# Ledger of designs, part 3: VHH binders against Large ribosomal subunit protein uL22 (rpl22)

Target 1, 185 residues: Large ribosomal subunit protein uL22 (rpl22), of Caldivirga maquilingensis (a8mbl4)
Amino acid sequence: MRYWSIRDEDVIDLVKRRYNVTISADQIAKARGFEFRISWKKAIETARAIRFLTIKQAEDYMEKVKDLKAPIPIKEFTRKQAHHNVPWDGWPVAKWPVKVADSFLQVLRNLESNASYRGLNIDNTVIVHASASRGMRIRNYMPRALGRATPWFQDTVNIELVAVELPAELVPKKFSWARVLKAIK

## First folded at step 16 (VHH)

Design y3 (from y0 with W102Y F104W)
Fold by ESMFold2, look of step 18:
Order: C-alpha cells, then structure tokens, then sequence
Structure y3 (fold): chain B 185 residues (1-185), chain A 121 residues (1-121)
C-alpha cells in the first residue's frame, strides 16, 4: 500500500533545497479533496500550473479559468498530429477546464482557511506541493436494445495541496509562465 | 491599452545579426508582458520569445542561445537581438503585449504590424 501524503519533513527539505530557507512545521498548511468527478489528465496539468504560486494567486487564476479569462496549459496529443512542429517538446494547448478549476478552488479555499487558522500570512504563503491522483473508478453502463448494457467508467480524482509561509522576498508577485518554467528546469 | 510598432528588419546573410525594436505607446508598459512571434510565408504565426513585467524570459528551442529578448521600461521599448541568423529565421516578426504572458498567438489582442527579416545570400 502507498500513502499519498507528503510528510512535514519532506516539505521542509524541499523548501530548503528550492529556496535555501529553513522553515518549521508550524509554517505548513495542507488541504485535501477526494473523489472529484473530473479529468485526471487535466487535473495533473492544473496542479502543475498552480505549483509555486501563492494561495491567493492560485485562487485568482482558477476564478479566471472559470470565467474563460485565462487558460490552463494542457499537453494534448492528437493522433494524426502527434508530432506537429512546435516551439518545444510538450508545447501546451490552451484549455479552460471549468469543472477542474472549480474542484481546485474548493481545495484552495480550504487551504487558505487552514493557513489562516495557523496564523500564516496568506499573502506570503506559497504552494510547494500540488498533486492529483486517481481515486475510485465508478463503473456505469448504458442500456442497449435486446436487454444488454455497455459498460463505461467514470474516473475520480483526489487533490492534495501543501503551502508554506516564505519570506516576502521569495514570494512571486504575479503568476508568469516564464518564472514557472525557470523554477522547474 | 497599448499600441505597438516594430522596426529593424531587413536583409541579412546567414550568420549575421539584426536587432529588432518594438516601440510601445500608451501608459504603463511596465505592467505588460511582451512577446515576439514570427510568421513565414504560408505558415502559421509561431512563438519566438517572451519577457514578463519583471524581466523573466522564455525562448523557443529553435532560437535559444541565438536570440535575446530585452525591455527598457523607461523608453517603453521591447528588443530582440538576433544573432547567428539562419535561412529558417526568415519571417515577418511581430511584437505582442498583454497583462498576461500568453504562449499562444490566438490569445493576444494587441499586435504590431510586423517587420520583415530575410536571411539569404
């Protein structure tokens, strides 16, 4: 069996390696949401898009996605166009996955509440772990003629977010693809 | 909103250099991300490079190491220094800006009219 949660010690180590700052466990806030009926692939890409934003930046971003005012970059492979010439391997397409954004907003608002309860400065609280994992698969069927049924499956997704309060000079001022790509290369 | 005018294009031999400029008019250019796109004849407009309002940059793989994007907010200007030019760099180069650093040309509303770069001997 595999536990899907990151431990406080692992968060502290990640922050030290990425930001060269030592934090304590009381600067960590976590939130989880279970069994969202959303696309797992789009949820993975959404988690990547909000990683290393502040909680408030991520909330604003997801609100804009729901309003069709900002896209989420999604890697998509079209069978007949799978090797199209693009600026780099894995160049994303713009998508507006409204249900996914709404699901992430629910977890983000719980994360904000948990951070506030711990007394963290929300404006300086940065998401350092964002994951989307497969939850329970639900088997359904469509009735057919002659008393038969065709099965189909509904995936569910579990979302886990972890944020930490950082010194203000390390906090991003606004979401930017340039900054995100530099942070993960 | 912002108006954009490109300049600096021309004919250059392979291996040569050019510096493109994009003059922005309108208030508060420093609040915008800015990008260069290019379009060769018969092809779609494609991403070249962007720079956000804090100076962070992204480059397409085909130009990384050869092109340098920069901005001067005091002069409301965006630049693209193009070195080691190749025939495949031949295109009309466009400047675009927005308050969000979109990767996709279809997301930008504000464009310059373009400046032609031809790399040929």
Amino acid sequence: as target 1 above (185 residues)
Amino acid sequence: EVQLVESGGGLVKPGGSLRLSCAASGRTFSDYAAAWFRQAPGKEREFVSLIDWEGDTIYADSVKGRFTISRDNAKNSLYLQMNSLRAEDTAVYYCAADTFDYLWPSEYDYWGQGTLVTVSS
Scores: ipSAE 0.247, ipTM 0.631, lowest interface PAE 3.4, mean pLDDT 83
Fold by ESMFold2, fold request of step 21:
Structure y3 (fold): chain B 185 residues (1-185), chain A 121 residues (1-121)
Amino acid sequence: as target 1 above (185 residues)
Amino acid sequence: EVQLVESGGGLVKPGGSLRLSCAASGRTFSDYAAAWFRQAPGKEREFVSLIDWEGDTIYADSVKGRFTISRDNAKNSLYLQMNSLRAEDTAVYYCAADTFDYLWPSEYDYWGQGTLVTVSS
């Protein structure tokens, strides 16, 4: 991969539309990680859950997930499951994907380092792009009798995070599930 | 630590209204998200509504448009205005608070004792 999935001008446009603030490219910090051996669907939901948090809020959230103190909401299709009583369609299931949280923490730590290198105020640096894409498939082999092996594939996930420094009055003060749910829907 | 006490439950005819209150004490309530859950006999406790520390609200589809959650941080109080009540709204209503605005009842640390709402003709 030779370039980021989102261009600096697209980040600037997103920030203008969402926050009504004009930023320059030197207010942008990026980080990515490749080929994590984690569930792609859980990574998608994790990326949605940290979108629009500050870097520090996202790090704290992922640490709490690893400690089983805070879940990640996972949407699952359940319409054919015998008419369960749920508050609304697409009601999320609470999960603690520890491996996914650890993978996001690695990328978040790099994002913080990159933001610090650019001289950004970390407390006011907000994640505006979070993506989880399918990476390269890794061929593995299942051992079998008589020295034979059967190939099987393991999916990998690439994580990309982009954060921007915002004026302090626009920075979320603390984590909120209501905001996470609005970002998911 | 936060202590919660619900009040305002009672017997109401279908189509009627009730206002539930939840008084909070112990620590600064304004830093907490607050929510209402309900539990009908023989059923699991289910989400009704929540309000976060900034006043953003979420409602279950079954109550949207009929129920209104609100908070008064100066009085350390949470409210649920219930209008157009139906028989299926019959349940014990619980207020809950946590530093996170969870949707799932198992995740809340602080609960009231509950107040019974009965909707019947």
Scores: ipSAE 0.012, ipTM 0.383, lowest interface PAE 8.3, mean pLDDT 80
Fold by OpenDDE, fold request of step 21:
Structure y3 (fold): chain B 185 residues (1-185), chain A 121 residues (1-121)
Amino acid sequence: as target 1 above (185 residues)
Amino acid sequence: EVQLVESGGGLVKPGGSLRLSCAASGRTFSDYAAAWFRQAPGKEREFVSLIDWEGDTIYADSVKGRFTISRDNAKNSLYLQMNSLRAEDTAVYYCAADTFDYLWPSEYDYWGQGTLVTVSS
């Protein structure tokens, strides 16, 4: 029904550009979820954070976020945001969007299932595309005093994940926050 | 489970150097990220440095450029080379390990007993 934000040929090109490896469509797994009631901005940042991780690494990362053990670095939407308390200078804004992480975790698990179904080696399957787009707007009502209500609209988010099976030598090792921080700084 | 034992602490003059060691036992050290923390008298325990599985490191601003964290997985050991020591570096230094490279001390599962470093004229 709904079209993907990225074509398989674009994924193949992306992998070629980044890894200098030619893959086929059979090495691609995809998953998506629709109409999550989460912050779109935080979803974008989360999508960025999990890109180029293995599915398992991403799942673990999202679980850490949910447990408030790891933050999501905020690179773009830093306006009026508090910084994480860290012992070093230059720390980017970081947040713990638990609901967002939970939504991504759901999609990641679907992605893992699809990858398995397609016969891919899950340990060598890396997320190469992650996107968060705005979904439909949901009309809600804010309760007011004296039985009154004010209508408001809640944005929803659609999440798309695309992963590819890569040669083992190109697959990243365990997720490292130290690595992420170095990359961000 | 992992047991951690620090060593190498002692008295040193300002500007001097000291190398701390942390010996890990019980599990394969390569499965763990490791970190150094320190606690000065009357102060809270603070982050010093972290090293992950791949050798990527993080340093507190106060020690950056002076301290170097390293590991030897074959020896199940963590090290902290401390150069250009200052009086404010005086503290009990603790080794910590976990299956994840947490940035927060509260998240580390395994701790050593600490080794005292005193920097004084």
Scores: ipSAE 0.230, ipTM 0.611, lowest interface PAE 2.2, mean pLDDT 88
Fold by OpenDDE, fold request of step 21:
Structure y3 (fold): chain B 185 residues (1-185), chain A 121 residues (1-121)
Amino acid sequence: as target 1 above (185 residues)
Amino acid sequence: EVQLVESGGGLVKPGGSLRLSCAASGRTFSDYAAAWFRQAPGKEREFVSLIDWEGDTIYADSVKGRFTISRDNAKNSLYLQMNSLRAEDTAVYYCAADTFDYLWPSEYDYWGQGTLVTVSS
């Protein structure tokens, strides 16, 4: 049996701390996906990037990542990562993890469906928890010369998303890189 | 669809100032992020500045502290106040718009025809 990484009570407390609003469990929607064959490190960074966006904003963002139109900022795992060339200072390492974005998009769509099923206003539903954890290790084989093969393990990733319906005035109207980058400075 | 028309370009001396305008039409301008790009002869088009829907801005390092981007949604207009102009600022300046504040010029859907800014003694 697989358990959620966060309890509803913890979500309520999180929302209270961040937004100073008290919500009920009925205002919470959750979704998760398992065993995605993607980079765990990039998945963590992607989870961080979509936090506090509306479901729709996050979906749009992931679509743009897939289209190589928007990057994922890499804040933690910067070692051996190439920097993207940008015209301003303070830009973090950025990547376009297309497969990761696709996986998150799948989970986001499930989240949207669940939110709708629970009667939440999707436009006012904000992701307040996003996590990526390691899943099952899959044994693979790398072909070598002379018909040989070397075994290696591929990690999989589990994605967990929790969103809450917030008052309209607390919901970000649009995702903006201008806003994000300004905050990074 | 959005149409963009730049104006305000011209000849200016180093250290001078110039204000560019971009008039938008076709759709509600407030629904779009807007940006300025420039292209010097023989060079690639480069980012200058962008402004999102709420007025948050980004500037290229080369123009920070000298240029100011602003918008007037009521007038469907975008502006670029250029101060302390330098010879290297000489270029055709383009207005761009999109439903997202893209960080790269190739991703913007709508472009103006450009206005020439020449900084010379």
Scores: ipSAE 0.219, ipTM 0.606, lowest interface PAE 2.2, mean pLDDT 88
Fold by ESMFold2, fold request of step 21:
Structure y3 (fold): chain B 185 residues (1-185), chain A 121 residues (1-121)
Amino acid sequence: as target 1 above (185 residues)
Amino acid sequence: EVQLVESGGGLVKPGGSLRLSCAASGRTFSDYAAAWFRQAPGKEREFVSLIDWEGDTIYADSVKGRFTISRDNAKNSLYLQMNSLRAEDTAVYYCAADTFDYLWPSEYDYWGQGTLVTVSS
């Protein structure tokens, strides 16, 4: 038995704090996926990038990432021993984590289905919780010559998304990089 | 489609100010993110600033605090107020628009022809 990382009461409280609107539990839709074989760091950044988008906006965004048309901002540090000066301090590194985007799309599609099942207006259903946590390690072997195999471990990631139907006037009208970058900072 | 025309470029001394304008025509400009990019000779086009359809702004670190982007949707115009100009600001400045507020120039669908800004003693 697995518990959600956030309870319905916590979602209702979060929505009240952020939007100053009281919702009921029947306006909440949830979805999660387990043991995705993807980078945890990239998954964390992707979760932050889709937070507070509608389900449809997040799906469109992830499709664009898969098509290499929209990057996900990821902050990067230089570890060079010779040079430490970076003239763009505070600028995100743009990456196209296609496997991560595909994983989030799977969960987003389930979230959309769950929201539709509950009778929510998908166009007004906004992601208010997005988390990526480390799952179990998977033991694998790297093939080598002469039947030799080298052991290695593959980390997994669990994705949890929670969305709520909001009044239309509080729903973001369209995707904006400026809004995403502010949410990450 | 959207057509963009920049104006306001010129020669200015270091520490001076200049205001660039970008006139937009075609589709309703208010539905677009609008951005300024610049290109120095022999270099790739780089991001300067953008303003989205909700009025949210982003600035490159190199211009933050010195440049101010604004838009007037009633006049279908985009502006860039450039203060405290430096020699390294010398470039051709381009206005760009797209339905997404990309930070990278390769993804913008609509571009102006550019206006030259020269900062020199």
Scores: ipSAE 0.011, ipTM 0.402, lowest interface PAE 9.0, mean pLDDT 79
Fold by OpenDDE, look of step 18:
Structure y3 (fold): chain B 185 residues (1-185), chain A 121 residues (1-121)
Amino acid sequence: as target 1 above (185 residues)
Amino acid sequence: EVQLVESGGGLVKPGGSLRLSCAASGRTFSDYAAAWFRQAPGKEREFVSLIDWEGDTIYADSVKGRFTISRDNAKNSLYLQMNSLRAEDTAVYYCAADTFDYLWPSEYDYWGQGTLVTVSS
């Protein structure tokens, strides 16, 4: 059994700080995915973007990313990235990381299943923790001329999602860019 | 399906104010996120502002602090209060609605015909 990056008591504290609501461990659902061959940096940004969304909103969001209809705002890892015409002050970079979105979608579906299994109201279940950590490094070889090969590394990513059932009045009704940007800012 | 009709455009002097309205029909407006876009002559349509289902708003940097977007669900209407208008604000202003609050025009399903705002001395 692999280590969780966050304890239930820490989740409870997090919810208390953000929402001023006291929850129990029974209101928490978790899901993890391991060793995704995706960009770690983009995974971090994606994790940031889906925080404080409902599971369903996050799933919809990821589907839209896959369909190139919605981007992921890039806050931190903007070096050597093309600037887009976005209305976000000081935040001109957005990406459409399809593979990353697909990976997150897999984990989100597991999260939804787990939440359901635990008897949580899925419509009122909000992602309060999302993390992307580096997994194992895969060693690959790049073919070169004259029968040569050079090693190159591919990092994998582990995704961890934690969601909690919140009172209905605290749950966002729909996905909102305004909300996402507010959460990331 | 939603039909949108803009109104309130006109000629105004720099520094003046104008209030645009967008009347929605066909469906309940509260089911949609709403946005304003504008298109100046010879330029591409650009994002101005949006308001989501919860009343949260986003503004383009160029209009932030001067424009205010609001909605009245009872009246099935969207508004854009434009203050401190500048010459560069001259454009056709469009109302848009969608089940998602897009920041780009290409993804919005419903559009009005537009209303012209001219800021000139």
Scores: ipSAE 0.199, ipTM 0.603, lowest interface PAE 2.4, mean pLDDT 88

Design y3 (from y0 with W102Y F104W)
Fold by OpenDDE, fold request of step 21:
Structure y3 (fold): chain B 185 residues (1-185), chain A 121 residues (1-121)
Amino acid sequence: as target 1 above (185 residues)
Amino acid sequence: EVQLVESGGGLVKPGGSLRLSCAASGRTFSDYAAAWFRQAPGKEREFVSLIDWEGDTIYADSVKGRFTISRDNAKNSLYLQMNSLRAEDTAVYYCAADTFDYLWPSEYDYWGQGTLVTVSS
C-alpha cells in the first residue's frame, strides 16, 4: 500500500495553524490518482493553485482551465515560458494545461465522492493539501528511419488531494481569481 | 439576464478626477463579479479593474494607485473612482459582469454600452 505524503495529524495541525480551528480525523477526506501521463511541473503548479478552494470551486476551476477560460499561475519553472498578456506586473506565467486539469478533475471528483461517503458537507469541504509526485517511468520507442527505434522515457504523475470540512464562516463563498492572485503574488 | 448601464464619463483635464458608475439590473448583482474595461481609439479593449464577490480587487498596472473600484450590492451598482487622470486614460469605459471573475474581456457575457472619458489639456 502506498503511503500518503501527509498524515492526518499533520492535516489537523495545518488547519489549526491556518484557520485556528480544531478538527478531527473524521472531518478529513482524501483522494489519489496514479500514473497520469502529464507534466509533473505543471501538475505541481496546478496543485498549488487549487489549495484552499472548496472541492466544487476546484472542480469549476479545472473546468475553466479545460475550456481555456482560466489559466494556472506558474510560480516556479518559468524558464523559457512565453509571457501572456496580463493586466499587472508580477503576474506569474500563465498556462492552460488541459490534460493536467483533466487529471485533477478526475481526482477531485473522487475526492468529492469520498467526502460524501464520509458524511461531510461538500459545500464546506476545502482542499488543504494537494501534491503531485512523480510516478513510474514509461519506456517508449520512437520509430526512426530504416526500421530503427530510439527509446525514450515518459514520466507519470501521482496526484494526492486532502480536504477538510470547515465551519461555514471560514469557507470562501465562491472561487475568485482575484483571491488566488492575491494569495500567490 | 443582466443589464448594465455606465455613467459619469466626460471631459477632464490632466490631473483631474472622475467617478464612473455602472447600474445593474435584471438579477441580483451580488451574484456577479464586476469589472471595468476600456477601449482607446485605435486600440483593443483592455482590462482596467475587477472586484469579486468578497470585495477583492485587481487593477491594471497602468491605473494602480490612481483608480479605485468598488461596489454597492444594495444599490446594484459598480463604481470606478479615477484620480490623477492622464491623457492615456482617454477611452470608452465599459462595465462588465459575469458569474466568474475573468481577466480577459472576451470571457465576460454582460456588457454596458460604455461611457466616454476624455482627458485633455
Scores: ipSAE 0.219, ipTM 0.614, lowest interface PAE 2.1, mean pLDDT 88
Fold by ESMFold2, fold request of step 21:
Structure y3 (fold): chain B 185 residues (1-185), chain A 121 residues (1-121)
Amino acid sequence: as target 1 above (185 residues)
Amino acid sequence: EVQLVESGGGLVKPGGSLRLSCAASGRTFSDYAAAWFRQAPGKEREFVSLIDWEGDTIYADSVKGRFTISRDNAKNSLYLQMNSLRAEDTAVYYCAADTFDYLWPSEYDYWGQGTLVTVSS
């Protein structure tokens, strides 16, 4: 048995703090997927990029990442900035983690189905929690000359998404990189 | 499909100002994100600024505080006010548009033909 990483009460409290509205548990939809063989670091950045989008906006975004039309922003700081003793933000590094996007899309489709089953208006259903956690490591071996094998491990990632139906006036109307970049800066 | 035409380029002294314009035709410009890119001789095309369909803006670090992007949807026009110009700003400036506000030039489908800006003493 695997527990959800966030309780319904915590989701309700988060929505009240962020949007100043009160929701009930029946306005919450959840989905998760387990043991994806993908980069954990890229999965964390992907989760950040889809947070606070509608389910449909996130699905469209992940499809565009798979088509190499939309990258995922990665926040990057180098040690060179430390020499100035001032706050300094670098330009985001962009990546196209196609396998990660496909994994998130699978969970997003389940999230949409779960939201529809609960009777939520999918166009107004916004992702408020997105997490990527490390799952079980898979032990593997890389063959080498003279019969030797080098052990290596493949990390797996578990993805958890939670979305809530919000009043229409609080729902983002279109995906915008400008809004995403301002929110993470 | 949208067609884009840039204008307003020219020769200017360091510290001077220029205003670039981009006229759009075809589909309704208000549904598009619009961006400026530039290409210096021998270098790759690089991002300068964008403005999305809701008026939210992004600027490259190298131009922030000096350049201002704006749009006039009634005139189907995009503008770039360039102040405090430096020699490093010398480039051909391109207008671009797409239904997604891409930050990278390879992702835009619609481009103008460019307008040259030269900053020199």
Scores: ipSAE 0.006, ipTM 0.408, lowest interface PAE 9.2, mean pLDDT 79

## First folded at step 23 (VHH)

Design n13
Fold by ESMFold2, look of step 24:
Structure n13 (fold): chain B 185 residues (1-185), chain A 121 residues (1-121)
Amino acid sequence: as target 1 above (185 residues)
Amino acid sequence: EVQLVESGGGLVQPGGSLTLSCAASGFTFSSYALAWYRQAPGKKRELVALIDWEGDTIYMDSVKGRFTISRDNAKNSVYLQMNSLRAEDTAVYYCAADETDWLFPSEYDYWGQGTLVTVSS
């Protein structure tokens, strides 16, 4: 059985430090997804982009990414690459990682369901932990002539999301690009 | 009926300053994002600066430190203070507003008519 990467006590401490409020464990909802065949580097950037959004804001954002209507700002992992011209000028290369967004959306929908089951007010439930970690490596073989095969490996990614219900005055009113871009600096 | 009306454009020498104003009506100003875009002849409209409903801002790199966007919710107005102007800043400047602080100009619902800024010796 795999363990959660963050304990309830750590979530409560995080919320106290960030929001100066004390919550109980019954205000926490969690969801995970395992072994997504997606880019780990892009998943890390996606996790950063949805941190501290409500579950609903993050779901809408990921839907827009899948529809090519909203990008995910990519700042990390740009070594040895020239910046592309981006529509907003003065910011790092942006990507539309559709497969990554779809994977996060699956976990977000589970998170919403788990939060609803616990009786949380979804509109006031904010993502406080979002992580993407390397999962199991899958050994594959590339066919070659005369029955030979060449091994190669495919990485997988595990996604973990944790959200908490907060007092309404501490909940972000709506999605803001300025807030997202500030957070990834 | 939504209206955005820019003012304050003009001719200015390099190194000079201008303040652009945009007066808004017909929507709940305090809940909207406000942005300044500019378009030089033969170029695409580009974001200059943006301020959301909570006061968080985005600036393009070439204007950072020289331009300041601000909003006055009591006057339903957004401003762009432009200092240390350069010839490359010459463009028509447009005020835009939307419920979301979009980065792409095609996503904004409301636009002003534009005000010309010319930076020339």
Scores: ipSAE 0.188, ipTM 0.647, lowest interface PAE 4.2, mean pLDDT 82
Fold by OpenDDE, look of step 23:
Structure n13 (fold): chain B 185 residues (1-185), chain A 121 residues (1-121)
Amino acid sequence: as target 1 above (185 residues)
Amino acid sequence: EVQLVESGGGLVQPGGSLTLSCAASGFTFSSYALAWYRQAPGKKRELVALIDWEGDTIYMDSVKGRFTISRDNAKNSVYLQMNSLRAEDTAVYYCAADETDWLFPSEYDYWGQGTLVTVSS
């Protein structure tokens, strides 16, 4: 069994530091997905973007990304990236990683299921940890002219999500771009 | 009737400071995100700063560290403190309100008439 990137005690400490609330392990829900054939860089940025959202807000967000209605802000991996037409002119680079969003959506749904199974109030369950790590590299071949083939590697990504049930007063009521952008800073 | 009224615009020298105010009426102010936009001559209207209903803020890169957006729900007002003003900050500044902080100008529910800020020596 693969180890989680974060321990429950670390989650509890994180929640204490951020929200000044003490939670128990019973208030934690987790989900993982493995070996998604998606961009690792975009996955990292997506993980950052959904942190501190409710599960439902994150799901809605990912759906909008899939539908090309909402972008993912890009913080670190801006090298040689085009500035796309985002609602906020002159702001950080944004992308519409549809495949990444789809992968996250799958994991989010699993997270929701697990939260429900554990008896958590889904509406008050907030993602406090999101990570994307590199999985195995798949060797592929690109067909070329004259029967040639060029080897290339396809990245796979493992996604981990951890959510906690918070007091209602600490749960964000609405999705906020201000919040998302603050979170990725 | 919904109304957004900007004030505080004027002529200022480079390096100077100016505070814009926007007084709102006719809607539940505390439930709305508030934004300042600006439009320079020959340019598109662009987001300068936004403050959501929870007080979280967004700034365009060119004004970060110089401009500060704030809100006073008791006064139904939003402010933009502008420091270290530059010639490129010259524009008509607009106040906008939206119940969702979707950062598309076309999606904003309400707009003010704007106030002119001119930065010139």
Scores: ipSAE 0.449, ipTM 0.764, lowest interface PAE 1.1, mean pLDDT 90

